VH-VL binders against q9m4b5. Designs and how they scored, part 27

Target 1, 129 residues: q9m4b5
Amino acid sequence: MQQQGSKSGSEMEVTWEDQQNINIFSRLNNRVHDLDDDIKSAKEKCENLEDAGNELILADEEMVRFQIGEVFAHVPRDDVETKIEEMKEATCKSLEKLEQEKESIVTQMAALKKVLYAKFKDSINLEED
Short names: E, the ipSAE of ESMFold2; O, the ipSAE of OpenDDE; V2, 0.75 times the mean of E and O plus 0.25 times the DockQ between their complexes.

## First folded at step 25 (VH-VL; framework fv_tislelizumab)

Design y1 (at its last look DockQ between E and O 0.09; V2 from the best seeds 0.00; counts 0 for: pae O 7.9 > 2, placed apart)
Fold by OpenDDE, look of step 25:
Structure y1 (fold): chain C 129 residues (1-129), chain A 119 residues (1-119), chain B 107 residues (1-107)
Amino acid sequence: as target 1 above (129 residues)
Amino acid sequence: QVQLQESGPGLVKPSETLSLTCTVSGFSISSYYVHWIRQPPGKGLEWIGIIYYSGSTKYNPSLKSRVTISKDTSKNQVSLKLSSVTAADTAVYYCAREGYPSGYLFDYWGQGTTVTVSS
Amino acid sequence: DIVMTQSPDSLAVSLGERATINCKSSQSVSNYVAWYQQKPGQPPKLLINWASFRERGVPDRFSGSGYGTDFTLTISSLQAEDVAVYYCQQYNSYPYTFGQGTKLEIK
């Protein structure tokens, strides 16, 4: 965000509210970046779990090789399936929430942009490069 | 016109299950999150839970897993079940929408339905 | 759970005067705060979202401010139709929580 002096010579008074809006915008913007990383990670995990689940469905074996930490164990397929489903449910729910939060924040940022640009016009830049 | 309407029994006996339905019009529940909120007589508001697009739900821990929220997209309805009710569950129950991707929280509410728990 | 505490519990203000309601959260909720107006026999009506954004159709005399833990709803010039109970709410984290409400009356 860059504030450029108004060419019109009239120093626009920055109110407390204006400053708060700018600060909020900055914080939200940072949060969006964090969310992008989290969303990416969650998506990958969710997808991996889905794939794993699908592989298990196709498996005819009653016992499957499952990794627990650094150890591989033979575990009943049904148990692994249950575990994967639980993990998938939790991860995918988390992903959905993260996406919701991001969308909400983006909406908030858009609203803040409208307010700030309405007042400061070209004297403020809230766009990311 | 956007409208939410709660419906269900006005009277429920203790230990029974409260079942409510939120019928919506003017929008699709597939495009909005739907929340349930309740308000005991003369008291404040308590958030009950939310149902997502996927059908996933989040509930208030205070309800100790007594709550189930589900939806029927074909009927454009959201349901609330509250098991093992007590007098403390007496309240006006509201359903409200949350816009997505707009993110507008509780922009529209139902008129609420009064539920009394009494023997 | 995040606790939302409103102050005062009740407020009497003369017509045309400023009414101020405060809301404090037990932890930071960023700007994920909403304000509602509720009249008897009616559901809450959303007035302010994201702490300071007035909803469409809400009169200009209503304004919200705050970030983090301290929030304020202000009615610049109280009107007769503004008599109601007002609630703040956070939606930063589940479960969503509301303030206990502030009853606003005409003095």
Scores: ipSAE 0.014, ipTM 0.623, lowest interface PAE 7.9, mean pLDDT 88
Fold by ESMFold2, look of step 25:
Structure y1 (fold): chain C 129 residues (1-129), chain A 119 residues (1-119), chain B 107 residues (1-107)
Amino acid sequence: as target 1 above (129 residues)
Amino acid sequence: QVQLQESGPGLVKPSETLSLTCTVSGFSISSYYVHWIRQPPGKGLEWIGIIYYSGSTKYNPSLKSRVTISKDTSKNQVSLKLSSVTAADTAVYYCAREGYPSGYLFDYWGQGTTVTVSS
Amino acid sequence: DIVMTQSPDSLAVSLGERATINCKSSQSVSNYVAWYQQKPGQPPKLLINWASFRERGVPDRFSGSGYGTDFTLTISSLQAEDVAVYYCQQYNSYPYTFGQGTKLEIK
């Protein structure tokens, strides 16, 4: 309820550092949810690009329609395959980065959870439904 | 001492790419998030984007198609590129640190660098 | 985008008197609000985080309050060094957004 050196009006002493840790935990949890949405989107994009690449490999046409901005153009099949592979590699790297980021944040949250539960025990609940 | 310092050309021609570097000391960009924020002359602040620990990025949707933020951990540097600039991109550009642990905003800012878009 | 609206746009206050700056968000941002002070030719300086959490080294005459959509920065007993532009900022969701600023002057 107040900054540094103030109590929340309970018998449990809550320090400035404790309040900071609680606020940080709440914010990190919010960030994990945002990352989860980004991870879902990246996984779907990877799957779609794999499917598109497989369809082109099975096709026997040498010129295909490809979207350039808001128009379609006829482009050599090999050029489209190259572009799809480049996009797939970039998306898979992005997905790896997002998953690494989430793991780092979850590790920070676990450390905070350990500290806060050790001090406050059953008087706090840091778990989500 | 924690320090962030923006650098780059102060003058950029319309339609070209603005390129800035944030050089940091006193902390590692492998352990802290860095954000870019800009301020047009005599106006308020606009958040541009963030680069995460992993190198993943998130951008202001108003700039997303034109902006790239990247990092070079060996040089302890974060870069900003903004393509297809116009006079509206004239501003002071800041890099700022998100404090540790993550979710603590923004405890250190660079001094800022002025970028003017003009022929 | 979440719009942060500050009031007033400018404020003149006598030395030693209280200054109050309001910030309203267009939707709930919980307590994910920061306040910054910016002096001419300088970057913003963080004063308050999580709506009410004063940063280390910030004088205790600065206080923040609010939750949800309505937030307040209060400076008790204004000092000459407090002349600056003040910004609120939400960081509940991307993109992060700032209020338009409040210029505080000595009357």
Scores: ipSAE 0.429, ipTM 0.782, lowest interface PAE 2.8, mean pLDDT 86
ESMFold2 (binder alone), look of step 25: mean pLDDT 91; pTM 0.934

Design y2 (at its last look DockQ between E and O 0.04; V2 from the best seeds 0.00; counts 0 for: pae O 10.3 > 2, placed apart)
Fold by ESMFold2, look of step 25:
Structure y2 (fold): chain C 129 residues (1-129), chain A 119 residues (1-119), chain B 107 residues (1-107)
Amino acid sequence: as target 1 above (129 residues)
Amino acid sequence: QVQLQESGPGLVKPSETLSLTCTVSGFSISDYYVHWIRQPPGKGLEWIGIIYYSGSTKYNPSLKSRVTISKDTSKNQVSLKLSSVTAADTAVYYCAREGHPSGYLFDYWGQGTTVTVSS
Amino acid sequence: DIVMTQSPDSLAVSLGERATINCKSSQSVSNYVAWYQQKPGQPPKLLINWASFRFRGVPDRFSGSGYGTDFTLTISSLQAEDVAVYYCQQYNSYPYTFGQGTKLEIK
């Protein structure tokens, strides 16, 4: 009597809110992937600026060749050193903001994943990356 | 009531910087993303960019060198600056909300502000 | 940039009849498509997200379909208040892009 009907199919039906939550999770997951690309690019830029700064420290010349747009110009070493340091600081600040944004999104995805898996158990597979 | 309101000068001279402010109420810009979109007279819509919760931005590549989007969370405001304007920048400018918790975009729009670039 | 191409550019439909607007993307955008209605002097109004998910308060006569590159907005029984320009928009990848618009008129 009370043994049957426990699996009436309520958990199997996808409601309007369930579809909304699935779509939100998918959107957030794509945003994390976009942020990961941006983070990777920012890390690479930091590394390249560090390498350029190290090569500048090793240079003996007072004037150095530095790329401005599509052309090279001879610029005082101290001016290039200052510019590289400014670019490094700006990139590091940008990287920190990107990582903060990713952390916020991952937190939201974790909360949503808990709700969705609790309702659908093994019938759904949500990407976590 | 969720509301967005654009404000700023209606006339801007060529080569100057266009500055607009989006003031929002009924939600926090710490919980939702705000975008800028523009519409030239009699034409379609062009996405300008987004500002994230953290302050990170993404811009339309066609405008990236000239555009800056920023926010002031204490005033619940998002700002747009577009430098070196030309007649091609004449448009209605909208701010719009991405429903981050609800997953909708763009569920609310400002009424728009008309900007004319003229000598 | 992903180009969103709408067809037709304009459409005239009798009251109570079905109106169909198509939108094609230059590459796959999955289901990340929104539809908007815009009346003269007003901002766009959201109708549909995720190609087919009707926004709150949007009448049931509006429906969307599609996945990948081909998308459709359908108004099953046109009302006088539906006279507007309709836009599709992809939000799969930056920059977000809109179709050129379809002007819907009453015949």
Scores: ipSAE 0.337, ipTM 0.757, lowest interface PAE 3.5, mean pLDDT 86
Fold by OpenDDE, look of step 25:
Parts: C-alpha cells; structure tokens; sequence
Structure y2 (fold): chain C 129 residues (1-129), chain A 119 residues (1-119), chain B 107 residues (1-107)
C-alpha cells in the first residue's frame, strides 16, 4: 500500500475507521502471502500422500516398508493404507481450508478496496505489483 | 433433493446405549463428510463427531470413549452410538452434511430426533 | 477446546433496525467461523461461513465480519422472520464448538 498525494490539494480527513480499514487490509494482505506458502506446502503433501496411496494400491505385498519417524518398519499393508488415507484426508482437507480462507480473505480485501478507493481515490494504492 | 433424516428410539434407559441412524438421500455419504450434533432442551449445540470418506472418525473429547460413528454406504446411512447414557445425554440429535468440495460446513441438516434418557 | 462466547445472550431490536451479535473465541480461529439461525422446532440453518461469506439463499441484510478472535453478525434491517436464536461456531480445530447462542426478538 502506498499513499499518493492528492492532486486536489484538499486535505482529506482520515477517520479512525479509515485507518482501521487500511490496517485490516494490510494484515489480510500479509496473511494471503502466508497462505500462499502454506497452500503450496499442503498441496505438495497432499499430492505425495495421494501418490503414496496409489503406489500402495498397486503393490501386492502384504507387508510393506513404512517410515516411522527416522525408522523404517515392515508394516501390514492394510495398516499403512489406512494410515495414508487418514493422513491424506486430513492434509487435503487442510489444504481445502487454506484455499477457502485465501478466497475469503481476497474477497474481504476486495470489499475493503472498494471502500478505501471510494474515499481516497488516487490518493491510495492498494494494488500489489 | 438433499435430505438427512435421523431415526431411532426416542427413549433410552440410563446406562444403555443410544443408537441412531441418519438416512441420507440426494447425495452419497461417500462424497461428503457427515457430522453428528446434539442440542439439549433449551440449550446450545454440541458437536459430537465426524465421519470421513474413508470411514475414519473424529469425536468430541467430552464424550470420551462413549461415542461410535459408522456408516453403511450400501444403505447410504450413518450411525451414531452413544454408550452409558445419562440424563445429560437427553437432547435433540442432528446429523448434518459438510459440503464438498467447497467444504461448506453444515450446509444441510436433518430435522433432528429427540432422545430422552429416563428410567 | 476453543470457547466461543456470544454477546449478548438476548437482544430485542425494533423492526427495520440494525441487530448486532458478537462472538469471541478463546483463541484465534482465523476466519473459520460460521453463523447459524435456528427457529423453534427446526434445525440450525447456515447463514455465514468463513466469517463473512453469505451462504446461498441468505438475504443481503445478513453480514458477517471478523478475523482471529472477534466476530460479528449483523442484520442491517431486522425483519419479522429474523426472530430466532443465532449461533456462532468455529471449525478451526476439533472439536468444533459453538457459542451459547443469542436470542433475537422484536422490540
């Protein structure tokens, strides 16, 4: 966000509400960036788990090698399948939530932009380069 | 048309197991998460638990190990069992859908079924 | 568990006037907040999700705001059909928890 000088020379009164809106916008904008990172990470995890699940399905072994922390163990395939599915659902659901949160925040930002631009016009820039 | 309907005994004796069924139509329980929520008379809402696509579940810790949620995909039904019931378990019990893939929370509810715990 | 606290417990508002219900969470729940309307003998109906999104079919007079710990449901112009109990809910983490409810009546 960048405040630009008003060409009209008239001092625009910035209200408390205006300042709050600007602050909220800034916070939301920062959150979006955080979410982008989180979403990226979650997507990767979700995809990895999906791939792992698919690979496991293709495996015809009753016992499979599974990593637990720093240790590899032989675990029944069914147990691993269940675990992967649980992890996948949890991770992918988390991803979905993150994406939805981002969408919500972007919507909120758009609303704030509308209000702020309505008042400040060219005196404020809320666009990211 | 999306519809959820709770069914089960309206009266359960103390220490017995409450058993309810949520019959779903208009969508597949394989495509949506289903939740159970209850509401004691004149009180607020309490989340009981959720069942995922895989059949995995999450429960409210407040209900400890008394709760079991399961599903029968062939019948498109979700079941709730609550063991060792007391008067505190008297409530209207709802099953509700969590929207997919948008994750809309509790977008559809059953009408609820009243369960009274009494001797 | 995350505690959701609504205020006030009850509210009487004149027809056509603004109704405001607040909800505070014991910890940050980001925007994972939903609002429900419940009328007697009926299940709750979803009004708002993700703190500020109106659910489909919900009149424009309903709006939600907030992020983190403080949330607000606003009815810009109260209608007779809006008499109900309203609940906030967080779904940031399990277990999902609801506010205690706010009874909204016509003054």
Amino acid sequence: as target 1 above (129 residues)
Amino acid sequence: QVQLQESGPGLVKPSETLSLTCTVSGFSISDYYVHWIRQPPGKGLEWIGIIYYSGSTKYNPSLKSRVTISKDTSKNQVSLKLSSVTAADTAVYYCAREGHPSGYLFDYWGQGTTVTVSS
Amino acid sequence: DIVMTQSPDSLAVSLGERATINCKSSQSVSNYVAWYQQKPGQPPKLLINWASFRFRGVPDRFSGSGYGTDFTLTISSLQAEDVAVYYCQQYNSYPYTFGQGTKLEIK
Scores: ipSAE 0.000, ipTM 0.605, lowest interface PAE 10.3, mean pLDDT 88
ESMFold2 (binder alone), look of step 25: mean pLDDT 92; pTM 0.944

Design y3 (at its last look DockQ between E and O 0.12; V2 from the best seeds 0.00; counts 0 for: pae E 15.2 > 2, placed apart)
Fold by ESMFold2, look of step 25:
Formats: sequence, structure tokens, C-alpha cells
Structure y3 (fold): chain C 129 residues (1-129), chain A 119 residues (1-119), chain B 107 residues (1-107)
Amino acid sequence: as target 1 above (129 residues)
Amino acid sequence: QVQLQESGPGLVKPSETLSLTCTVSGFSISDYYVHWIRQPPGKGLEWIGIIYYSGSTKYNPSLKSRVTISKDTSKNQVSLKLSSVTAADTAVYYCAREGYPSGYMFDYWGQGTTVTVSS
Amino acid sequence: DIVMTQSPDSLAVSLGERATINCKSSQSVSNYVAWYQQKPGQPPKLLINWASFRERGVPDRFSGSGYGTDFTLTISSLQAEDVAVYYCQQYNSYPYTFGQGTKLEIK
């Protein structure tokens, strides 16, 4: 949210509860943006791990170069498959949780927006540009 | 009228599983989250966990290996199972509603149910 | 886990005097702190959310303040009915954690 409270010359009385609800909406909106960044990163990582796993399945090599920190090491293919699957499970589970949290927050923001617009009408702006 | 009510056996034998049910009225568990919290006799409060609308769960790491939270939306119920109980699990168990909008924290609590772990 | 440490563990205050309860988190929780009152034989009752937002129906003598790691619950003029144990709780991150409680008594 780009602004808090009333916009241009309203006679509407703003209660302490109203101020808290506006603050809550702003915090939830910022949290959604943080979640969007995390979701985007998790989607990219999950897709990259899927691609790496598929490439490894198609390869017919017993030892594979794998990056550990700054160093490449030759490790058994089965160990790399295990590491990739572990990373996929962790990342894709985290993605699911991030998307669920976003849905919950968006639902709650919609309800709060409905209450605030019903009370203040066009004297506030809760929409993003 | 918003109400939460915990139910289940008051006495559980060591090493067995305690099972509790939170039945809510005046709101739907499709619209509000319900958490489990416990309080050992004469001690403070310990958050146990939550189940999200999707069915995903979050648990206190101290209990994670032994806790299962589930829900039945058609009965408006949230259930708690705690396996392998010991005397340390003797407590009053509460279910509590996460308030509206998100982050109001626990605005309604059940009256609690006392669970004693003893032979 | 974020540790919530309350002080004092117990407090005796004369009727009509001010009672102050402190709560310190082991890392920043912004303003994601709630305060509860628990009277004997009852479940906790929410008093304050977001560190300073007084819940509907809570008397004006209760107030909360703080941001980050240091939080305070104040009762401006103690009444006999305020005898209880008070808990702070953070909900910035899982697991949600409570302070150990502060027992408030009449002096």
C-alpha cells in the first residue's frame, strides 16, 4: 500500500481500530510481496532440480562431476541422484507452503479491504498501482 | 456465538497415544485457523501446532516426531494425536482460534481438557 | 526457537497503582507480540495484539508497547480483578512461543 489513512479532505472519523486495520493491511501487503519473491525463486530452483534430475537419468555414467561449494568432485551417480531428490523434496515442499501462505494472506486482505472500503469509500486507496 | 470445545479421554497410559478433538461452533474451520496449545500443571503455555486449509501442518519441533493434527471440515472439527506419551505430557490441552484478519492471534479459546498420563 | 523472557516472574502491586510487565525476545519479532491474561481455572484471554492493539472489550487501563525485542504490558491503575498470570507471545515465526508468565498479585 502506497499510503496510510485518508486521502484528501475526508470528514470521516478514523478510530484507533481503523488505524490498526490500515496498518495490518499494509503489513500483509508487504508480506505478500516478500512471498512473491520467495515463490519465484523456489519455482526456478524446483524447475532447475527437475531438469538436473532428468539429465542425470538420461546419462549413462557411473561417476559424475558435482559441485560442492567451489570445488567440483567426481562422485558416484547414485549419490548425486540422492542429493538431487533430497533438494527437490525440500524445495518443492517449501514452494507448496509458500503458495498456501500467500493464498491465506490474500483472502484475509480481501476481507479487510471490504471492511475498510465499506467504511471509508473513496477516502482511502488500498489498491496497488 | 463462537465456541470451541476440547474432548477426549482424561487419562492415558504411558507409551500410548492421546487423541483429542476440538469441535467448533459459530464459525467454520474453512474460514479460521485453529491451533493446539497445552499447559502443564502450574506451568506456562506451549504451542503444539496448526493445520492449514490445504491440509499441510506446522508443529512445534519439540513435539514434531510424535504429533499429528488433522481436520474434518464436514464436522467442523480439528483433532490432535500425540504418540508415546509420558508423564511430561500431562497438561491442560486447549484449542484456540487464530483471529481475523490474519495475525490477531488467539481471540477465542476452548475451556481446555485435562489429560493425565498415569498407569 | 525464539525465547520470550518475561520479567519479573512475580509482582505485587497495591490497588490503584501502576503495574509494569516486561517481555524480551531473543531476536527481533517486529511487533508480532500478543499479551494474554489467565485467571485461575480459566483459559488465557487475549488482551493486546501487535504489541499495542488493545482487543475489543479490554479495559483502557491495559496498554502495550514495544517493537523489535523489548515489549511492555502496563496496567495503569490496578484493580482487584486484574490478579492473574500474564503471558507474552511472539508469532513472528514458527514455532510460536510464550513467555514463562508473570504472576500479578495485590500487595
Scores: ipSAE 0.000, ipTM 0.533, lowest interface PAE 15.2, mean pLDDT 82
Fold by OpenDDE, look of step 25:
Structure y3 (fold): chain C 129 residues (1-129), chain A 119 residues (1-119), chain B 107 residues (1-107)
Amino acid sequence: as target 1 above (129 residues)
Amino acid sequence: QVQLQESGPGLVKPSETLSLTCTVSGFSISDYYVHWIRQPPGKGLEWIGIIYYSGSTKYNPSLKSRVTISKDTSKNQVSLKLSSVTAADTAVYYCAREGYPSGYMFDYWGQGTTVTVSS
Amino acid sequence: DIVMTQSPDSLAVSLGERATINCKSSQSVSNYVAWYQQKPGQPPKLLINWASFRERGVPDRFSGSGYGTDFTLTISSLQAEDVAVYYCQQYNSYPYTFGQGTKLEIK
């Protein structure tokens, strides 16, 4: 965000509300960046778990090799399947929440842009480079 | 026109399962999150839970494991089940839309359905 | 859970006068706050979203402000049709929670 000088020479009054909106916008913008990272990570995890589940189904073995920390163990397939499903469910739900939050924030930012640009016009820049 | 309508039995006996249906028109439940909210007589609002696009759900911890929210896309309906009901579950139950991806919180509500838990 | 506390519980205001309802959250909820109006026998109606954005069709006399933990709903000039119970709500985190409500009446 960058404030540019008004060409009209008239000092535009910045209200407390305006300042708050600008601050909120900045905070939301930062949050979006954080969410992008989180979403990326969550997506990857979700996909990995899904793939693991699918692979497990295809293997159709009663006992499967499962990594626990730094150790590989042979574990009943059903137990691993249950665990993968639990993890997948949790991770994918988390992903949906993150995506929802991001979308909400983007919407909020758009609304703030509308309000701020309506008042400040070219005196403010809220666009990311 | 966007419309949500709750339906179900107005009377449920203690320990039984409350079952409600939210019938939606004017939009697809595949395009919006749907929430359930309840309001005991003369009291405030309590958020029950949400159902996502995937069918995943999030519930209020206060309701523990008694709540189940599901949906039928073919019928454009969202269901609420609340097991082991007590008098404390007596309330007007609402389903509400969350304007996603617009992000508008509870922009449309059903008229609510009254559920009384009594012997 | 995040607790939303409204003040006052009830408010009587003369027609044409300003009505102010406050809402405090037990922790920061950023601007993820909505305000609702509920009249008897009706579901809540969304008035304000994201703490300060008025919904379509909501009169200009309604306004919301706040960020973090302190929020305010203001009716600049009370009208007869504004008699209702008002609720704040946070949607910063699950579970979503509402204030206990403020009953607004005409003095």
Scores: ipSAE 0.014, ipTM 0.610, lowest interface PAE 8.5, mean pLDDT 89
ESMFold2 (binder alone), look of step 25: mean pLDDT 93; pTM 0.952

## First folded at step 26 (VH-VL; framework fv_tislelizumab)

Design z1 (at its last look DockQ between E and O 0.52; V2 from the best seeds 0.00; counts 0 for: pae E 2.8 > 2)
Fold by OpenDDE, look of step 26:
Structure z1 (fold): chain C 129 residues (1-129), chain A 119 residues (1-119), chain B 107 residues (1-107)
Amino acid sequence: as target 1 above (129 residues)
Amino acid sequence: QVQLQESGPGLVKPSETLSLTCTVSGYSISDYYVHWIRQPPGKGLEWIGVIYYSGSTKYNPSLKSRVTISKDTSKNQVSLKLSSVTAADTAVYYCAREGYPSGYLFDYWGQGTTVTVSS
Amino acid sequence: DIVMTQSPDSLAVSLGERATINCKSSQSVSNYVAWYQQKPGQPPKLLINWASFRERGVPDRFSGSGYGTDFTLTISSLQAEDVAVYYCQQYNSWPYTFGQGTKLEIK
């Protein structure tokens, strides 16, 4: 966050509260980035599980090769399908919660932006490059 | 009044799993991040991990994926599991709150619970 | 991991005198530094956040400064109740890391 010195001679006093709001905003922004990474990972996992499920549906074998840890086992297709569905559901629910958290943080950031821009106007830049 | 309280076995055998619970009162764990920190006897502080609002977690890489943090919102509790414990895991274990949107980091701590890993 | 190094490891200061504890990070942590006070048998107590913001209820004799890699906790006039171990912490990056601690005693 670059504080550009207001060209207009009125030295706007930065209060303790202002600085706190700026710090909180920055921290929230960092958290959003963390969540973005988590969301991306969760989406990828969800997609992979969906694809795996679809592949199993298309399989005509009763027994399928499934990796459990470092071991490959032959497992009934139906069991694997059930497991994948459970994993998918859990992962997708987790994704939803991550998105909700991000939304909450973004909302908080928006509120802080409003307050900070109201005071500092063009002398502060809270936008991501 | 905000209060965090750690609970669990004071003694754990090597190779077993340490299980601790942080019981929170005075606020909802859905509104704050909860961290676990430990302190070996006579040593400094080590950050273990954190659980987010969403239940997402971040862990200290030094724990080599032995740690699991979870929460039960219905009970307002956060749990810590540490598998394959050794003597090096002997410590006082703390849970601490991270506040949003106030941004206060570790503004409230539990009193800590001592865990000794011994045969 | 970001390493936080405090100096000195131990400090003896006379009552009423200034105590200064330094903390250096292995890489820039901006102002994402906190200071804690820990007394025997107690959990750490947050004193300073964002390098220079005193926690509510913390006496004004405590102050924090610094940005980037060098941080300082100052007690302007040491009181008897200030005897404790002090820790710096960075929360700029995962994992969060603490300094090794500084034991502050009365001379």
Scores: ipSAE 0.715, ipTM 0.877, lowest interface PAE 0.7, mean pLDDT 93
Fold by ESMFold2, look of step 26:
Structure z1 (fold): chain C 129 residues (1-129), chain A 119 residues (1-119), chain B 107 residues (1-107)
Amino acid sequence: as target 1 above (129 residues)
Amino acid sequence: QVQLQESGPGLVKPSETLSLTCTVSGYSISDYYVHWIRQPPGKGLEWIGVIYYSGSTKYNPSLKSRVTISKDTSKNQVSLKLSSVTAADTAVYYCAREGYPSGYLFDYWGQGTTVTVSS
Amino acid sequence: DIVMTQSPDSLAVSLGERATINCKSSQSVSNYVAWYQQKPGQPPKLLINWASFRERGVPDRFSGSGYGTDFTLTISSLQAEDVAVYYCQQYNSWPYTFGQGTKLEIK
């Protein structure tokens, strides 16, 4: 949590529950950063699958080379199109879930901010640089 | 009265899929994360993965290709499936919750269920 | 993976005396360390979170300290009921990892 390192503005008693809330806020902030990395990765994968599907259609070939595990095989174009669409659908669904999870965590952080700022005012800083 | 209880078959054959259920009472699984952790006989603990509020999951990279965690909110249950098991998957399997309100690890654990992989 | 190394692997302490268990991480984990107590046939029980934050209902004789890579669990006056295996665990980075455990006995 980004409390300013030299800030000396708290004269108020910090209770056990206050320390818990501060620690939870810091943990949730770290989780948002982890989720942002996952969201970025999922967005890139979804975009790459969309591009691959478009290139396959434009290529107009009957057989294509497709990776199955660690082996490339020549597979009918229609089978590859189906596989790419399945992967795209799964990845986009996963991305939606990650975005929803981030929204939930940000909502929890906002509630904690409200409680902590109401009690500690200028003596803490919960904002990122 | 928070409680987690693991259930499932105690004996699983090699190459089959291990399937376990964590039944939760005293809170809604929509409000807390549920994790799976395992402990091989006489050994330490290994984190398997977590299911988030939204149903999104995060898995230990060592198991990711074989593991699926899912939830059924109507039954307040979280499931674990581990495919293609070997003797190395023999362990006590625990479900555990991440505490109030998220980020407080691991304040409640199930009793554990023993799974033996043997032919 | 971040390796959590506990020392000692086994410890015998007289009743009423101080027990100290150390845990070192292979990389900085900030204060994202938990300590657990596990008795035979039971699941682990959370004692300390965030390296030093005692869980509600845990006796005051248990304390934790540390930041970064070096962490300590201390039992200030050992009781018979404290006989167990103790684990440290980091949750800073995926995957979460546990120490190998420290067996605490009465001597």
Scores: ipSAE 0.421, ipTM 0.770, lowest interface PAE 2.8, mean pLDDT 86
ESMFold2 (binder alone), look of step 26: mean pLDDT 91; pTM 0.937

